# VH-VL binders against L-rhamnose mutarotase (rhaM), part 6

Target 1, 108 residues: L-rhamnose mutarotase (rhaM), of Ligilactobacillus salivarius (q1wre3)
Amino acid sequence: MTVRLGQIMHVNPNYYDEYEKRHSDLPVKFPEMKKALKEAGAHNYSIYLDKKTGTLFAYLEVDDMDKYKAIAEMDACKEWWAYMAPLMDTNPDKSPVTFDLPEVFHLD
Below, E stands for the ipSAE of ESMFold2; O stands for the ipSAE of OpenDDE; V2 stands for 0.75 times the mean of E and O plus 0.25 times the DockQ between their complexes.

## First folded at step 1 (VH-VL)

Design I14 (framework fv_ifabotuzumab)
Fold by ESMFold2-Fast, scan of step 1:
Structure I14 (fold): chain C 108 residues (1-108), chain A 122 residues (1-122), chain B 107 residues (1-107)
Amino acid sequence: as target 1 above (108 residues)
Amino acid sequence: QVQLVQSGAEVKKPGASVKVSCKASGYTFTEYYMNWVRQAPGQGLEWMGDINPYSGRTNYDEKFQGRVTMTRDTSISTAYMELSRLRSDDTAVYYCARDTYYDFWSGHFDYWGQGTTVTVSS
Amino acid sequence: DIQMTQSPSFLSASVGDRVTITCRASQGISSYLAWYQQKPEKAPKRLIYAASSLQSGVPSRFSGSGSGTEFTLTISSLQPEDFATYYCQQFDSYPLTFGQGTKLEIK
C-alpha cells in the first residue's frame, strides 16, 4: 500500500540557495541514501520553500514504510543529516525537526 | 551539448581482457552516474553496472562480479569498463550511458555513447 | 532480480496505425519504468521515464501508461521513422533490468 506524507521543516533564511544546492548532492554524494530510498519505494518527492518564512513543505509517497523508517538507522543517513544540519532546524541527533501534517483532502 | 564518445572496436582471444573507454563532454562529469550496458548480436540490452564518478563507487550485476571493473579519471572526464577472462559469449556491443540527475530516481539513461564492438574469437 | 517481459516480441504495422506495446514486471515496480527506442546499428534513445513522462524532444504521438506490474507504450499515429526496436526498463531496484524488446516492422 502506498502512504502519502506531508511534512513541515524549517531552513535558515541565509541558506535558501545553499539548502537547494546541498539537497541536489544527495544522489551523487550519498548513493547509499538514493538506493535505500528507491528500495523503500519513496517517490513523487517534492519540497516547496516559502522564502518569506523559511518554511519547507515536503510531500512524498512511500510504498514500504518499514524500509523507509529503517533509513534513519543508516550511517549514510546520519552523514546526510550532519551535512544538512547547519542550514536547518534540527534535533540533538541532527535529524531535521519535522512536523507531520494530517491529510485533509485528496483527489486522484 | 552532451556527448559520450567511446573507444574503437576490439578483437580479443578467449581468456584475454578488454578495456573500453567513454569520454564525456558538455556537462559536469562528476554529477551523473555512468552506466554500462551491453548487447550481444541479435539480442536485447543487458545492464552490467554503474559507477559514481564523484566517489568512484561501483555497483555490478552479479553475473559480472569478479570479472568486471569500472573506473574513471575525473581529470579527463573518462569512464572505463574492463572485462577479464573473456569468453565467446562476451561478444557484444558495449555502451556507456549517462544516468538522469533530476531526482533520487536514477537508473534511466538520457544520453548514450555510440557503442564499442568487442568480438571474442579464436 | 526483477524480470521484464514485453508483448509482442514482433509487431508489423503500417504508417498511420495506432501501436501498443506491453511490458510486464515480475513484481511491483510502482512507476519506476522507462522506455527506449533503438534503430539498427545505433545506440538506444530514451523516450519515456517514470512510466508516463515524455522525454524532451520526443514527439507527442508517443505516450506511456501503467503502474505496478503492467505498462504500455502507445504510438498514436505511426510514422516511417518509428520502425525500430523498443525496450522497457525497470529502475525500481538493482540490478537494473530490460525487457527482451519488441521489434516494430513495416507491414
Scores: ipSAE 0.000, ipTM 0.589, lowest interface PAE 13.0, mean pLDDT 87

Design I15 (framework fv_ifabotuzumab)
Fold by ESMFold2-Fast, scan of step 1:
Structure I15 (fold): chain C 108 residues (1-108), chain A 123 residues (1-123), chain B 107 residues (1-107)
Amino acid sequence: as target 1 above (108 residues)
Amino acid sequence: QVQLVQSGAEVKKPGASVKVSCKASGYTFTSYDMNWVRQAPGQGLEWMGDINPKSGGTNYDEKFQGRVTMTRDTSISTAYMELSRLRSDDTAVYYCARDQGYSSSWYEGMDVWGQGTTVTVSS
Amino acid sequence: DIQMTQSPSFLSASVGDRVTITCRASQGISTYLAWYQQKPEKAPKRLIYAASSLQSGVPSRFSGSGSGTEFTLTISSLQPEDFATYYCQQYYSYPRTFGQGTKLEIK
């Protein structure tokens, strides 16, 4: 089954350009992350920034949620989180503080 | 200009080993996976495996497991594919191909290919 | 392993024709599918990635569609340079697998 995910995260207002810059490094400098996301069937992954509030709105589709959740255990994921952590709200383990949003509408 | 240049054609006896090289230029070698794909005469494309040049980690197709070894040398931006215990049915053109996509997209496909290396195995 | 099956294996067409090639995966692969074109004695060239995204520099007459297990490559108005062999490839899981190929020849 494909799962649709909506998420909110927060980036520090002084780091909007740097967030975008570093995020573009994910598929280039973190190829293990890219592979793991592909193998979990993560697709249609988009992040939108509200520059007024620093709020990030992420949307993605995932075919294999078990594989997707397992990405958090990978060294590459922890390296990626550490790379991004200075720019955004994070947990003590450097993972981004993420709020899952309920889906209230979908049209195929 | 992004380019992959492979070593020249090889003729080998059955039981020998062959090592094909693939030299990358025009991009950051460690940021892209390198795939190896072969094609026997008149046949389709067959994926052999890939290597992450940053970590050295490899994934091989089970058909080649135990006979194939993929390595790289980051100091000269070169990937290698060694196939041992050669048989006549290993006669093929061997390609290296970069897997990242041109736009740094989440989606991948082999966007840059080497010119191919013909390996002929005959007695 | 995920098995990729193309249909047809061989296709004859004329310049100006609309050509459709199909590719079926033995299990769901989302949109993790690429299409390649290979001309005689040359390396393959990627045409489409993510099932429907056109590679930069590839003519707009090429298009891809599909998701899950059924995919299509369409050439809206066949040109002389399009006579080649076409391959689909899944990159959803290891090992990566290709379809058997579709050889497109002049009628």
Scores: ipSAE 0.000, ipTM 0.551, lowest interface PAE 16.2, mean pLDDT 86

Design I16 (framework fv_ifabotuzumab)
Fold by ESMFold2-Fast, scan of step 1:
Structure I16 (fold): chain C 108 residues (1-108), chain A 117 residues (1-117), chain B 107 residues (1-107)
Amino acid sequence: as target 1 above (108 residues)
Amino acid sequence: QVQLVQSGAEVKKPGASVKVSCKASGYTFTTYWMNWVRQAPGQGLEWMGDIYPSGGSTNYDEKFQGRVTMTRDTSISTAYMELSRLRSDDTAVYYCARHDYRYFDVWGQGTTVTVSS
Amino acid sequence: DIQMTQSPSFLSASVGDRVTITCRASQEISSYLAWYQQKPEKAPKRLIYAASTLQSGVPSRFSGSGSGTEFTLTISSLQPEDFATYYCQQYNNYPYTFGQGTKLEIK
């Protein structure tokens, strides 16, 4: 069953262009991450930026949540987080500070 | 100022190994991919591989897989490319390059490796 | 591997000329293409990335266009310092691959 995820993260205002650039590196420079996301059935993945606040709004759909959650334990994921960490609000382990949003409406 | 400084020229016999160093300065060494590219005399550019210095993850061109090893020493901000079982057609200038695809791209000055009997 | 084909391999031109170099990828690479300039005994210098974005500090007479599989580098008015070898490079898929190069010589 496909799960829909909505998330908020934050990027520092001086790094908007750098964030977009480094994020575009994901499929090429972190091929294990791309592979793992595809194997978990992650699709319709979009991130929107509010340039006034540095707020990132992410939406994605995941077919296999167990596989998706397991990505966080991969060395490739930890390197991806380390690559992005200088640009964002992060936890001590360099994972992005992420706020899960409750779904209040969906039209199939 | 971002700068990459490579080790000096080397002359090797066929079958030997060579290890080229690339010392980085002026940026956070661990958070950018380091690429290795070579160029044989009168020939074009050939990508060999890259390394992410934080964790040491590498990607190699299959042509060099099994002969190339890319490593780094984060304490001295230095990347290494070792090529073993050298052949005469490995004679080339070897470059390291920090690729920042949206910003300034920085290349080392190159290291000439000559393989001759 | 993605094959990059450049044309022409050799180009002779005069100062003030407009020159065009073409690069073709054997499969879709979106806009993940860079153009490099290399002078004798020097490391390559990147001119353009993301197919059309000019590298900071590169003169505006250089421009890139294209997406997918067909790409073009244009120099609108050649200057003496522009005589060099030019390479395209795709960075969409590993291994990264370069075109064979275009040598631009003075007429």
Scores: ipSAE 0.006, ipTM 0.624, lowest interface PAE 12.1, mean pLDDT 88

Design I2 (framework fv_ifabotuzumab)
Fold by ESMFold2-Fast, scan of step 1:
Structure I2 (fold): chain C 108 residues (1-108), chain A 117 residues (1-117), chain B 107 residues (1-107)
Amino acid sequence: as target 1 above (108 residues)
Amino acid sequence: QVQLVQSGAEVKKPGASVKVSCKASGYTFTDYYMNWVRQAPGQGLEWMGDINPNSGGTNYDEKFQGRVTMTRDTSISTAYMELSRLRSDDTAVYYCARERYYAMDYWGQGTTVTVSS
Amino acid sequence: DIQMTQSPSFLSASVGDRVTITCRASQDISNYLAWYQQKPEKAPKRLIYAASTLQSGVPSRFSGSGSGTEFTLTISSLQPEDFATYYCQQYNSYPYTFGQGTKLEIK
């Protein structure tokens, strides 16, 4: 069963353009990440930026949560996190500080 | 195994054009940007530009703008760099290099271009 | 254009030495920095990207550090095969630019 995920992260306001630039090239520059996401059945992945606050709103759908969670253990994922770390609020392991949001409404 | 194989050495006269090829194998050609970098004898590395093999979109250093053209042929996984109106100071080794993780991880063997009368 | 300046331009060292090469960017480039090794008449080889991430297959004696405008490449215990020219490169903005190179020679 497909799981819908809503998440909040934060990007430094000095780096909005760089955040967008780095993400736009992800499928080309980190193809292992793109492949792993596809194999997990991650789809309809969108990130929206509130330029007033630096708040990122992410939404994605995942078919295989075990495969999706396993992506965090990949070298490519750890390198992607290290690459993005200077632009964002991060944990000590350089993963982005992410807040999972409860779904309060859904319509087909 | 990833491999980039470039065309052979060229000797050109001032004012001529040269077109260097770079044939990729061992990976999906359209998934990685291709960069072109040159090195004059005894000098450092100089970035010329890049091409997105999927879209054909290019970025050039202003120093080469108007003289350089980068193209690709996806049916044969080959990138091209053409430099026109050659000058003696264009004498250099020209490299193609694949971009992965936002830097160049595999390089061609280089193509020596000599511009002399 | 972002100017990349390496220090020193030339370095003499002995096998077993700890060697440090620095690279300075004229503007903040975050961690968009790579290090390359080039041996005579050979194409460059990538050692490090994202300022500190070691390329697979590169010996662990190589390490990178820094962010913003100041970066370093360290070889903890120099080996004979490490004598080469080293280049830093920024990929923060177009055009991409390289440092002038640091030639590492045996004493």
Scores: ipSAE 0.000, ipTM 0.596, lowest interface PAE 13.4, mean pLDDT 88

Design I3 (framework fv_ifabotuzumab; at its last look DockQ between E and O 0.06; V2 from the best seeds 0.00; counts 0 for: pae E 15.6 > 2, off the site)
Fold by ESMFold2-Fast, scan of step 1:
Structure I3 (fold): chain C 108 residues (1-108), chain A 117 residues (1-117), chain B 107 residues (1-107)
Amino acid sequence: as target 1 above (108 residues)
Amino acid sequence: QVQLVQSGAEVKKPGASVKVSCKASGYTFTGYYMNWVRQAPGQGLEWMGDINPYSGGTNYDEKFQGRVTMTRDTSISTAYMELSRLRSDDTAVYYCARDSRYAFDIWGQGTTVTVSS
Amino acid sequence: DIQMTQSPSFLSASVGDRVTITCRASQGISSWLAWYQQKPEKAPKRLIYAASSLQSGVPSRFSGSGSGTEFTLTISSLQPEDFATYYCQQYDSYPWTFGQGTKLEIK
């Protein structure tokens, strides 16, 4: 079964362009991350930026939540998080501070 | 031209506090974590903590918790490390170091702090 | 805390020698290890990151290998400017920790 995920994160207002630039590196410079996301069945992955607040809204669909959660333990994921960490709000381990949002509406 | 320039040597008495500065130039200061590492005479490197210059959030090694305070001033691209209740075994060279995606790629020149009676 | 142990602590070698320094982590750190060179009265300089990636500008005689808990730094043909102290550092989890250092001295 496919799970729809909504998440919020925060990016430094001085680095909106840099955030987009570095995120575009994911499929090219972090091929193991791309592979892991595909194996978890992650698709329709979009991130929207509210430039007024620095708030990032991420939406993705995941077929295998166990595989998706396991990505956090991968070396490639730690490297990706370290690469992005200077641009956004992070936890001590450099993972992005992420708030899961409840889905309140969906229409096919 | 990316560089970190630290404040000058300090001589302190036991029980005093010391505040070391680290001025960044040649890059976007708020884009990288800043770390503090010290080295006692003839000894190895010891991590003290880091600061996220954008948020001001800090992480300290447990052994310095309660004595160390890390701050920054984004208007002048400067990080600070203040160590209180100094003891003779705090005598060391104190370094600031930029955390790139792969640990510490740029280091300050070091600030010698001598604690003596 | 993750403990980093280097061996040997002191190493005496001659120009032209192949030297190997080992670093062991008390728990798995994947490839999150860097190697630094420090000359007397100077700040450390990063040589290797991600266990095996050579820092730009560092001579190719330096190489790193390993993953998990066992790591090595190799200098394939020692030069006079390589006599220094070498440190490994893990950046897998806080607090960041360094090995005790390996002092490489002329024989």
Scores: ipSAE 0.006, ipTM 0.606, lowest interface PAE 12.1, mean pLDDT 88
Fold by OpenDDE, look of step 2:
Structure I3 (fold): chain C 108 residues (1-108), chain A 117 residues (1-117), chain B 107 residues (1-107)
Amino acid sequence: as target 1 above (108 residues)
Amino acid sequence: QVQLVQSGAEVKKPGASVKVSCKASGYTFTGYYMNWVRQAPGQGLEWMGDINPYSGGTNYDEKFQGRVTMTRDTSISTAYMELSRLRSDDTAVYYCARDSRYAFDIWGQGTTVTVSS
Amino acid sequence: DIQMTQSPSFLSASVGDRVTITCRASQGISSWLAWYQQKPEKAPKRLIYAASSLQSGVPSRFSGSGSGTEFTLTISSLQPEDFATYYCQQYDSYPWTFGQGTKLEIK
């Protein structure tokens, strides 16, 4: 079963370009992270930035939520978090502060 | 080149406070966590805490909770570590160290803090 | 807290020797392990990160291995400039912790 996720995060206003640039590094410098996402069946993964507020909106679809949740425990994910953490609002473990959004509408 | 330059040696009385500075250059200061590590004479390395220079968020070792304060001034790329209620066993060399995703790759030269009555 | 235990605490060796230092973690830390070299009155210098990745500029005679709870730093052929104190460090979970150190002295 495919699950649709909507998330809010925040990025440093001084690092909008760097945030975008570092995501381009994901498949090259963090291939294990990309692989983990793919194995969890993550697809249609997009992140949008409101440059007025530093608000990030992430949307993705996941086929295997158990595998997706397990990514947080992987070394690949911890490395990615460490790489991005200085640019973002983070939890003590350097994971990005993330707010899950309820889906209020969907059209196939 | 990337480097961290710390403030000079300090001599303090028990009960006093000390504030050590660490100025970064050669890289984007707010793009990396800054750590503080101390080393008592003839002893090993002891992690004290870190700070996110962007958010100002900190993580302290429980041993120093309530006694250590880490701050930063982004306008001059400088991190600060203040230790209060000093005692003799706080005598040590204090280091700042930049955190990459793979531990501490750049270190300051160290600041000697001596606490004596 | 994760305790890091190094062995031996002291080691005497000669130039040209193969030297091995071990570090044990009280719990699994995957590959989140770094090795540092420290010379008297100097700041530590990172040698190895991610358990086995060699820091840029560090001689190839240095190598790291291991995962989980057991780790090893190896110097294949000891050079005069290698006599120093070595520390391991875990960065798997806060608080970050160091081993007690291994002082490598000339025999």
Scores: ipSAE 0.022, ipTM 0.729, lowest interface PAE 3.9, mean pLDDT 93
Fold by ESMFold2, look of step 2:
Structure I3 (fold): chain C 108 residues (1-108), chain A 117 residues (1-117), chain B 107 residues (1-107)
Amino acid sequence: as target 1 above (108 residues)
Amino acid sequence: QVQLVQSGAEVKKPGASVKVSCKASGYTFTGYYMNWVRQAPGQGLEWMGDINPYSGGTNYDEKFQGRVTMTRDTSISTAYMELSRLRSDDTAVYYCARDSRYAFDIWGQGTTVTVSS
Amino acid sequence: DIQMTQSPSFLSASVGDRVTITCRASQGISSWLAWYQQKPEKAPKRLIYAASSLQSGVPSRFSGSGSGTEFTLTISSLQPEDFATYYCQQYDSYPWTFGQGTKLEIK
């Protein structure tokens, strides 16, 4: 069953343009990440930036949540986190500080 | 120098199993998916599946689901592909291939498996 | 599954000729396409990745183009060592799939 995910993260305002550039490089520079996301059935993955606050809003749909959650254990994911970490606030393991949001409305 | 070295040729009877090994050297084994691709005599390339050598997680083409098992031993940087309940149309060269960030950049030399009565 | 259809399946050409091989995907794959060369009794060798990026060590007479659903491999001036079988492969979504191959032979 497809699960819809909404998440927020925060980017350092000195690096808005660099965040966009590095994130757009993911499928090319980190193809193992693209492969793992596709394996989990991740799709309609969009990230929006509110430049007033540095807030990133992510939306994606995932067909296999167990495979999606397992991505965090991959060496490629840890390399991706380290690549992005200078641009944003991160946990000690370099993962982005992330707040999951409950879905409160959906229209097909 | 990145290298994949596969085990030697095998001759099997129908109904048996075969296990092919693929030893990696020259790179971080757990950082790249390992793929298995086969090629029957005179035919094209057929993807069989892959393994994430860090987690051990696998994806198999549906044609092989239930007959193929892909594993690895990270302590010796080696991936394995086992195909069971062999039949004559499993006769092929079996390749391991490293999934770079941009498709398969390093291939093993191939392992010929012959299934005959 | 994404079906990869390669054209032509067989091509006869002379040294010095310009050759174009095409590959069509049954759905959009962006630029997630690679080209391989395979000589008899040898493992495939990657020539092109990301549709148009040349693998280091591959001669510049090889080039790739395309995006979405239609892709081409071009060899601008055939050399004797270029007679081989060529495969395209998508790596956009599982299962990874190959075209059926194009055998390039000397005329």
Scores: ipSAE 0.000, ipTM 0.575, lowest interface PAE 15.6, mean pLDDT 89
ESMFold2 (binder alone), look of step 2: mean pLDDT 95; pTM 0.963

Design I4 (framework fv_ifabotuzumab)
Fold by ESMFold2-Fast, scan of step 1:
Structure I4 (fold): chain C 108 residues (1-108), chain A 118 residues (1-118), chain B 107 residues (1-107)
Amino acid sequence: as target 1 above (108 residues)
Amino acid sequence: QVQLVQSGAEVKKPGASVKVSCKASGYTFTSYWMNWVRQAPGQGLEWMGDINPDSGGTNYDEKFQGRVTMTRDTSISTAYMELSRLRSDDTAVYYCARGYDSRYFDYWGQGTTVTVSS
Amino acid sequence: DIQMTQSPSFLSASVGDRVTITCRASQGIRNYLAWYQQKPEKAPKRLIYAASSLQSGVPSRFSGSGSGTEFTLTISSLQPEDFATYYCQQYYSYPLTFGQGTKLEIK
């Protein structure tokens, strides 16, 4: 039931430290986001940065995909995206440009 | 070779709008945030907001929200700051300043004097 | 908003003196602090970023220190060209905020 997600995003040049700093604000400045992620069963969430290219590699596990997708419609999520948008590649609605990757291997 | 060149001095009546330009050269315009900072006569520096020239995304100080609009034109490497419904206490020198990674300012425009008087 | 408080507001000293300007943040900002010098009728000039890193071209007599909430700008041997107003700025959180400035006059 748990879905494993692999994602690619991009952080803009010269914003690596700021990206990390603002991410540390999520649980404090955006507590509704933290709550919504926990309620969707999002866990084992990690993001790695390739400083040579600005490429972000995210991995997370989600127990309830419907709840997870619904987070995108929350005011708190819109505010979080707006807060992060200046630092990264984004869509017109300020959501991060995200490429979902097919899983090609997993060892249980 | 980094240069920020601002438009000339403006004299406006209360209630009018002013639009200041800042033309960047000597670097990749879309790689650095552009900030706007003002300074009233004999007073300190006051941050107004910033714009990401790549995305067009903006952050404004709450004091100016509803009156300030920051835009850019990437084809001519120029940033703009428009302040509306001017009051006499908007009389100031307005600076554009290039932000680096953590938003400290490494290069500043020469400043544009805006005088608001009846 | 993070409040930045500078002390003193005014300082007069002799050439060759060591002077210290302090800056206090109302909350922890790590090392996300910059110092600027502004000479009369000129745009501000960068001096220090990340609390202690000198900008290229700034004389070594300028130094910065501190982290968290208390920061110091030191000029180890004042020169006549150091007549200016000095500002600290936090860049830890929006809105970006400046101290009120310290005006330095050399006797």
Scores: ipSAE 0.000, ipTM 0.559, lowest interface PAE 14.0, mean pLDDT 86

Design I5 (framework fv_ifabotuzumab)
Fold by ESMFold2-Fast, scan of step 1:
Structure I5 (fold): chain C 108 residues (1-108), chain A 118 residues (1-118), chain B 107 residues (1-107)
Amino acid sequence: as target 1 above (108 residues)
Amino acid sequence: QVQLVQSGAEVKKPGASVKVSCKASGYTFTSYAMNWVRQAPGQGLEWMGDINPNSGYTNYDEKFQGRVTMTRDTSISTAYMELSRLRSDDTAVYYCARDWYSGYFDYWGQGTTVTVSS
Amino acid sequence: DIQMTQSPSFLSASVGDRVTITCRASQSISRYLAWYQQKPEKAPKRLIYAASTLQSGVPSRFSGSGSGTEFTLTISSLQPEDFATYYCQQHDSYPYTFGQGTKLEIK
């Protein structure tokens, strides 16, 4: 049921501090996003930044993948993506360019 | 019912500082950003900055950078905006406004008139 | 910074008229545009958000349209209580910016 996700994204080196600052806005300025993530059972969500390359390493656990994927269609998600888009590598629809990574090791 | 109540009018001399308060009620204070917007007499609306009440992170318009400080006290659901080194062109009505959804200001305080004169 | 320009800055109209106010952004802001009404000595009141979504309790004669760089606020049949100053505001990126305002007064 619960899926562990590892992801890579990229942030522009000029915007490291701004990225962190805006991401802290997610639960406050985008309450619908926070609610949708909770309803999908997304938890243990962490993002690490490699300041040498601008690489973001995200990890999260998701209980309901269908609900999680549906978040992409929400107006709130499109607003969130547009808010973050000037700071990072994005697709034409402003969603972040994301690479899913295979899990090669896990220990309980 | 959501309500934002601001402190009373202030009269200051050039060079002084003023601190305006905005007390929120009727919602979870930490779940919505608080913005500050001012309006000089006969002029339009000017965004000054915002604060995330949960984290305390602030964003200021560069025009006010170095003179403005936004803070909050979560125990009394109150946001503050302090503007220092006041000039006569800082004379304005200062508003707090709740950010419901990424810059959508749905509720506004009644405004605080700040007059700067020598 | 994204510059917001409203047209016209001043508009004189009669009760019953159809009124349109335009707001232009210096760069694309998608639909991240709100419209506010301000009456003398009062705080602004939000009329429209997300370019076209009417705020609950706002009369249906108000409507918004547009995306990208050009937006329009329309009042289909002007009423006496509609004489006010109207502002557009972008919330695509910091700093948030307002148009200069359009003062709508009775002809």
Scores: ipSAE 0.000, ipTM 0.557, lowest interface PAE 16.6, mean pLDDT 86

Design I6 (framework fv_ifabotuzumab)
Fold by ESMFold2-Fast, scan of step 1:
Structure I6 (fold): chain C 108 residues (1-108), chain A 118 residues (1-118), chain B 107 residues (1-107)
Amino acid sequence: as target 1 above (108 residues)
Amino acid sequence: QVQLVQSGAEVKKPGASVKVSCKASGYTFTNYDMNWVRQAPGQGLEWMGDINPSGGYTNYDEKFQGRVTMTRDTSISTAYMELSRLRSDDTAVYYCARWGYDRGMDVWGQGTTVTVSS
Amino acid sequence: DIQMTQSPSFLSASVGDRVTITCRASQGISDYLAWYQQKPEKAPKRLIYAASSLQSGVPSRFSGSGSGTEFTLTISSLQPEDFATYYCQQYNTYPWTFGQGTKLEIK
């Protein structure tokens, strides 16, 4: 069963270009992270930035939530979080501060 | 022209605290994590922890947990490492080092010698 | 914690020699390994990152190889300025850990 996820994160103002640059590194510099996401069936992954507020709106679809949740414990994920952490709001473990959003509408 | 300049040598008594500074220049201070590494006389390198200068979030090696505090002041592009309850075996050269985008510590400070003696 | 073990701890070599230093991780670390050079009374300098990528400005006689648990730093033709202590460091899992160092001295 595919799950649709909507999330909010925050990028510190004035680092928008660097955020995009580093995020483009994921499939090439973090191949284990890319592999783990693909194995969890994560797809249709998009992030939109509101440049007025620094708010990131993420949307993705996940086929295997157990595998997806397990990614957080992977060394590759912790390194990816550490790489991105200087540019965004993060928890003490460097994971991005993420707010899950309720889905209020969907049309197949 | 990326450079990290550390504060000068310190001599402390057992039980005291020491605070070492690391001033960054030539790059955007908040975009790179800062690491702290120490080296006792004649010994190898030992990682102490790192700090995200943007959010202020830290990771410490468990050996130093409860004694080390890493902070930064973004207005002057300076990172700090404070070590409390000093013991003689804390005598070491303390380095700050920047975490590069291509991974690993690509720029290092010159080191600060801390001597803990009676 | 991941333990990093270097071999040898000490070696003597002559200018022009091929020198090999090995670093072994207690668990698999993929290619998340860096090599550093430290000269007496100086801060370390990064030579290699991602196990095999050469730092800009570092002479091509330095090379790194390996993945998983066994890694090698090679100096193809030793020069006088290469006499130093070399350290490997894993960045697969916090806490970051260094090998104990390999001291390279003139024969």
Scores: ipSAE 0.000, ipTM 0.572, lowest interface PAE 14.9, mean pLDDT 87

